# Designs tried in a protein design chat: VHH binders against C4-dicarboxylate transport sensor protein DctS (dctS). Part 31

Target 1, 216 residues: C4-dicarboxylate transport sensor protein DctS (dctS), of Rhodobacter capsulatus (Rhodopseudomonas capsulata) (p37739r437to652)
Amino acid sequence: TLAHELNQPLAAIASYAAGGLNLFDQPEPNLTMLRQAFEKMGAQARRAGLVIRRVQDFVKKRTPQLAALDLSEVLAEALSITAPVAREHRVKLASLIEGRIPGVQADRILIEQVLVNLIRNGVEAMAEGPRTGDDLTVRLARAGAAVTIEVMDRGPGISDAVAASLFDPFTSTKSEGMGMGLNICRSIVEMHHGSLSHGPRAGGGTVFTVTLPVPQ
Below, E stands for the ipSAE of ESMFold2; O stands for the ipSAE of OpenDDE; V2 stands for 0.75 times the mean of E and O plus 0.25 times the DockQ between their complexes.

## First folded at step 27 (VHH; framework vhh_7nfr_2)

Design cc5 (from bb6 with T33V L100K; at its last look DockQ between E and O 0.02; V2 from the best seeds 0.00; counts 0 for: pae E 14.8 > 2, placed apart)
Fold by ESMFold2, look of step 27:
Structure cc5 (fold): chain B 216 residues (1-216), chain A 118 residues (1-118)
Amino acid sequence: as target 1 above (216 residues)
Amino acid sequence: QVQLQESGGGLVQPGGSLRLSCAASGFTFSYYVMAWVRQAPGEGREWVSVISRSGGNTYYADSVKGRFTIARDNVKNTLYLLMDSLKSDDTAVYYCAAGKYYDEPDYWGQGTQVTVSS
């Protein structure tokens, strides 16, 4: 199936290139048709790139390369990466690190990706929906044998009907709606033996909670 | 004004193909998860396909897997649905939808009719 999805745009590129060369070799090349051939080649190249990106994003559910990880450093980097989008939408990013946070066994790249995705989702929700405030806060704390990372936005929140369907592997169709970014984040966290959950933020908005185990 | 404008629908024979487009304006397209949703006469809405903000993750209804391909172009602010091997059961109005959160769409298009008949 993947090979067929890539072969279609590649075959189209080859066809437009051959057609373009035929036009180019005419005594008076039709420049309008030649431009169209290049434009169609470009569109098919972008389509092939989207198919490749789809594969790459799904392989991020691969087995993590676990190592000792300082979550406070990963959080700082994620906030730095998302700061321009937050400023663009007048969202105030904040962090709250409560007490001493033990190291966890994690793949730094994958966990950073989870945090960036969750923060960007919160910022974007606050940007174009009703808000209950301007702050997005990420709280890092220890809870017994686990560390929790809470991404708390002030956007419109998640309706109870849709929330009940999120993360249910037995809700039973590929027609599940717009939960794909969260499902990828959940898969990464589960490969780290953790969990991803959600709930309402006090005073309005949504909290997404990543829970990761602490080594004994 | 936010606008999602579908095009590319029409009449096609079984086994044929169509390419739907949805042009987006009035919002930052790359910040949104995009979807195609269809509704046949007298039936409820069916989520056909969903694509992540970057275009890197896609989901398809079982009824269309292997036949339909969703894609997006974040430079042209356009969503696509490539429909191959069309069946009469694919006859419906196809809507483009956009959402920031993963619960319900913020914006809907007006729809484009796809009719599969001999």
Scores: ipSAE 0.000, ipTM 0.121, lowest interface PAE 14.8, mean pLDDT 78
Fold by OpenDDE, look of step 27:
Structure cc5 (fold): chain B 216 residues (1-216), chain A 118 residues (1-118)
Amino acid sequence: as target 1 above (216 residues)
Amino acid sequence: QVQLQESGGGLVQPGGSLRLSCAASGFTFSYYVMAWVRQAPGEGREWVSVISRSGGNTYYADSVKGRFTIARDNVKNTLYLLMDSLKSDDTAVYYCAAGKYYDEPDYWGQGTQVTVSS
């Protein structure tokens, strides 16, 4: 599966990182070995990027297949998929399910990809910027006639300047970026008659909120 | 064959208004996010405005917020851009674009020239 293909390079990266850290703990760290570890991590990251691109292509070509979906299961799968990258960056993944969550009419594959992408983006934000904490928490809850999925990171937050461009349409930043763009996520969510928004997390960080309607 | 045909461009004085139209054919119009993108001489393409499939959500570049209004008619397969309070900096070729996703357009029109000059 594409998920498996993505997990392989991610796991490798985590392993090299762990190895690198062990090298650092030596009285005389072997700099050559450290360099090699970093190079290998980079290579695996690039590989992961390619896998993600394939996923993006797949998603773009896929016609949404809506069915009754248990979002708790999808969330569990998304967390499993992203666990390696979270470990690599020393991010603790957590989930919070509040109350009984009704089923939604959704495409399992597409929603899973959205969650994976948002979680990954959160982990990356925590890795690249100053952290306000070590946890990335996903909260699943019912809000009236909708279900909300909040992906909450402890990264540096999103500046107003960046926020303005987060969802800039058709800015083909062909950035070799390893993830599905937020724009694709938005498109997927909108195909499900939902919405994707972002805001500040209390105490620091960012919250991405996916809202999906509950079938009446 | 997919076609996007822009119209409504022309010469206008600063402070004036124009209404652009884009007639779409050859694809299911309501399945696509529609956008206006412009390119000024010597500059790269920049998105101007985007409208969701249903028309429920609209997005604008900061440079045109409050002045431009994007709309669509899914029955007529037509995209519109109402441009008010035009400025010289709005001078560009305006392209209609259609995309299944917000990240990149799948289809482009040939563009219509908008010139704002005194």
Scores: ipSAE 0.108, ipTM 0.523, lowest interface PAE 3.0, mean pLDDT 88
ESMFold2 (binder alone), look of step 27: mean pLDDT 87; pTM 0.885

Design cc6 (from bb6 with T33I L100R; at its last fold request DockQ between E and O 0.70; V2 from the best seeds 0.00; counts 0 for: pae E 6.7 > 2)
Fold by OpenDDE, fold request of step 28:
Structure cc6 (fold): chain B 216 residues (1-216), chain A 118 residues (1-118)
Amino acid sequence: as target 1 above (216 residues)
Amino acid sequence: QVQLQESGGGLVQPGGSLRLSCAASGFTFSYYIMAWVRQAPGEGREWVSVISRSGGNTYYADSVKGRFTIARDNVKNTLYLLMDSLKSDDTAVYYCAAGRYYDEPDYWGQGTQVTVSS
């Protein structure tokens, strides 16, 4: 539910930005109104930050409960949760489930949080930089004794400099607008004996891959 | 009470080796990601190496990659850092840190001084 709260300030930011842009298009833009719009955006951004922190704190304090989990269901939920923010940034969310996906032993809440975070990060990347497309696609597939979840955006990609430190432990990448919560995601995934990686998406963008083992 | 106690620091010549240890108590050691962080005089803290809960994943800063080795013994509740080919730039206070997640450590040791000088 905390994740849902993030959509509110993000939507507000988008709204103020749109309003600001409209003001700029006027022959004589009202500078006072523009300033106010920017101030409001800033305030909402701070609010969004607080929500993110609360979600992270919640996740950090929770004792994991591993059970048989249908990742398709979790994915559907994550997409539903992130749909508003995607819409605000004109991102089309898509899912691709390839074949039969076996159940994994996982904590539903934590895995959902991982997916929400990765999707959100992808949407943000697409919003902040030049796009190579309008879709963010999540692909779920079996890979041998594991299941892979690929969150594929159409953002500007990740520079070598950013890539080098993207998953640096106990470091913040917040200043660059990318990778928010990635350390939490990695922590959660590794807790499930999986892995989190990233790479370029064909045609442009980034792929974040979550790999989770299938119970034997 | 949670305690992280570093040891093994000291003065060493360039090219020398040193082994740091961190003894942990007061928490379930195997549930925590462990890390070494260092701080040189006048500089900020920088992460040196991190090891996952089970020890299956290890991470190193570029500056120490190939020279330092992090390890842990979950039975002994001890974290280790083997430092080979030490350089003057490695001079710092080395801290042991523990965290449930990679975002931020929950606990810190008091640190141990490592000085690399001829």
Scores: ipSAE 0.562, ipTM 0.826, lowest interface PAE 0.8, mean pLDDT 91
Fold by ESMFold2, look of step 27:
Structure cc6 (fold): chain B 216 residues (1-216), chain A 118 residues (1-118)
Amino acid sequence: as target 1 above (216 residues)
Amino acid sequence: QVQLQESGGGLVQPGGSLRLSCAASGFTFSYYIMAWVRQAPGEGREWVSVISRSGGNTYYADSVKGRFTIARDNVKNTLYLLMDSLKSDDTAVYYCAAGRYYDEPDYWGQGTQVTVSS
């Protein structure tokens, strides 16, 4: 699982950091052991980077493999993957599953990556600016012939200037979070015959909405 | 072998119209997002217009909105750009581009020259 592959190097970094701080707080710190702690943290950071790059390459090279998919399971995995970055920024991740959610035809790996990217973007928005609360909520609901997935943050919202360029095609090369920009997310959702949109969250923040068709 | 072949460029008076075509082969056309990109002499590339795989979503640079129309024919594997109300600032080489994702193209055409003068 991607969550396991990322959480392992992150946990190791946390462990080496805790050990390094303990060594640093000694009256005469052992500099050899401190150096080793920093070296091991660096190695684990590079390992996490390789996992992220592998995901980026896999997503871009993958032909969508549509199958019956339980979106609640994919959401749970995406929340697990993003939990460490949310904790780092003191963001409380929550989900709201409204009623019975029908299965959709989707590629689990690609949809999971969309959700991970949208959640990370929301966490980062809440970390970088003023926020109207600490909760990022993902709402999963049926809307007629479609299922909607709303990623709702409490960040500062999207300025008019940023909104104008948010989905500019072929003008962004930045890789954020899992190395997947909003344009890649839009492409993936469109490959699933859906749509990706955004708007204001009631009470402050931004909502990114993924809409996927329900087979009839 | 992937090929994108532009055509329909030429010399036109200000206010005139041109229709560019891009014939695609060597890949499944309907799986690709298509774009027109232009480059004027001594300038960088400008993304003129982009069209989704189905043709249902389009993007236009502010400089061409309301004057240019992008379209695609997934049966004939052809991308089009209808250019109306041409201005001298539209003079450039126009390239066809194809990508699986909105963030980068995979393939580029050779370009066709559009010149608006007199």
Scores: ipSAE 0.310, ipTM 0.669, lowest interface PAE 3.3, mean pLDDT 87
ESMFold2 (binder alone), look of step 27: mean pLDDT 89; pTM 0.903
OpenDDE, look of step 27: ipSAE 0.015; ipTM 0.246
ESMFold2, fold request of step 28: ipSAE 0.013, 0.032, 0.012; ipTM 0.521, 0.551, 0.494
ESMFold2 (binder alone), fold request of step 28: mean pLDDT 89, 89, 89; pTM 0.904, 0.906, 0.905
OpenDDE, fold request of step 28: ipSAE 0.556, 0.558; ipTM 0.824, 0.827

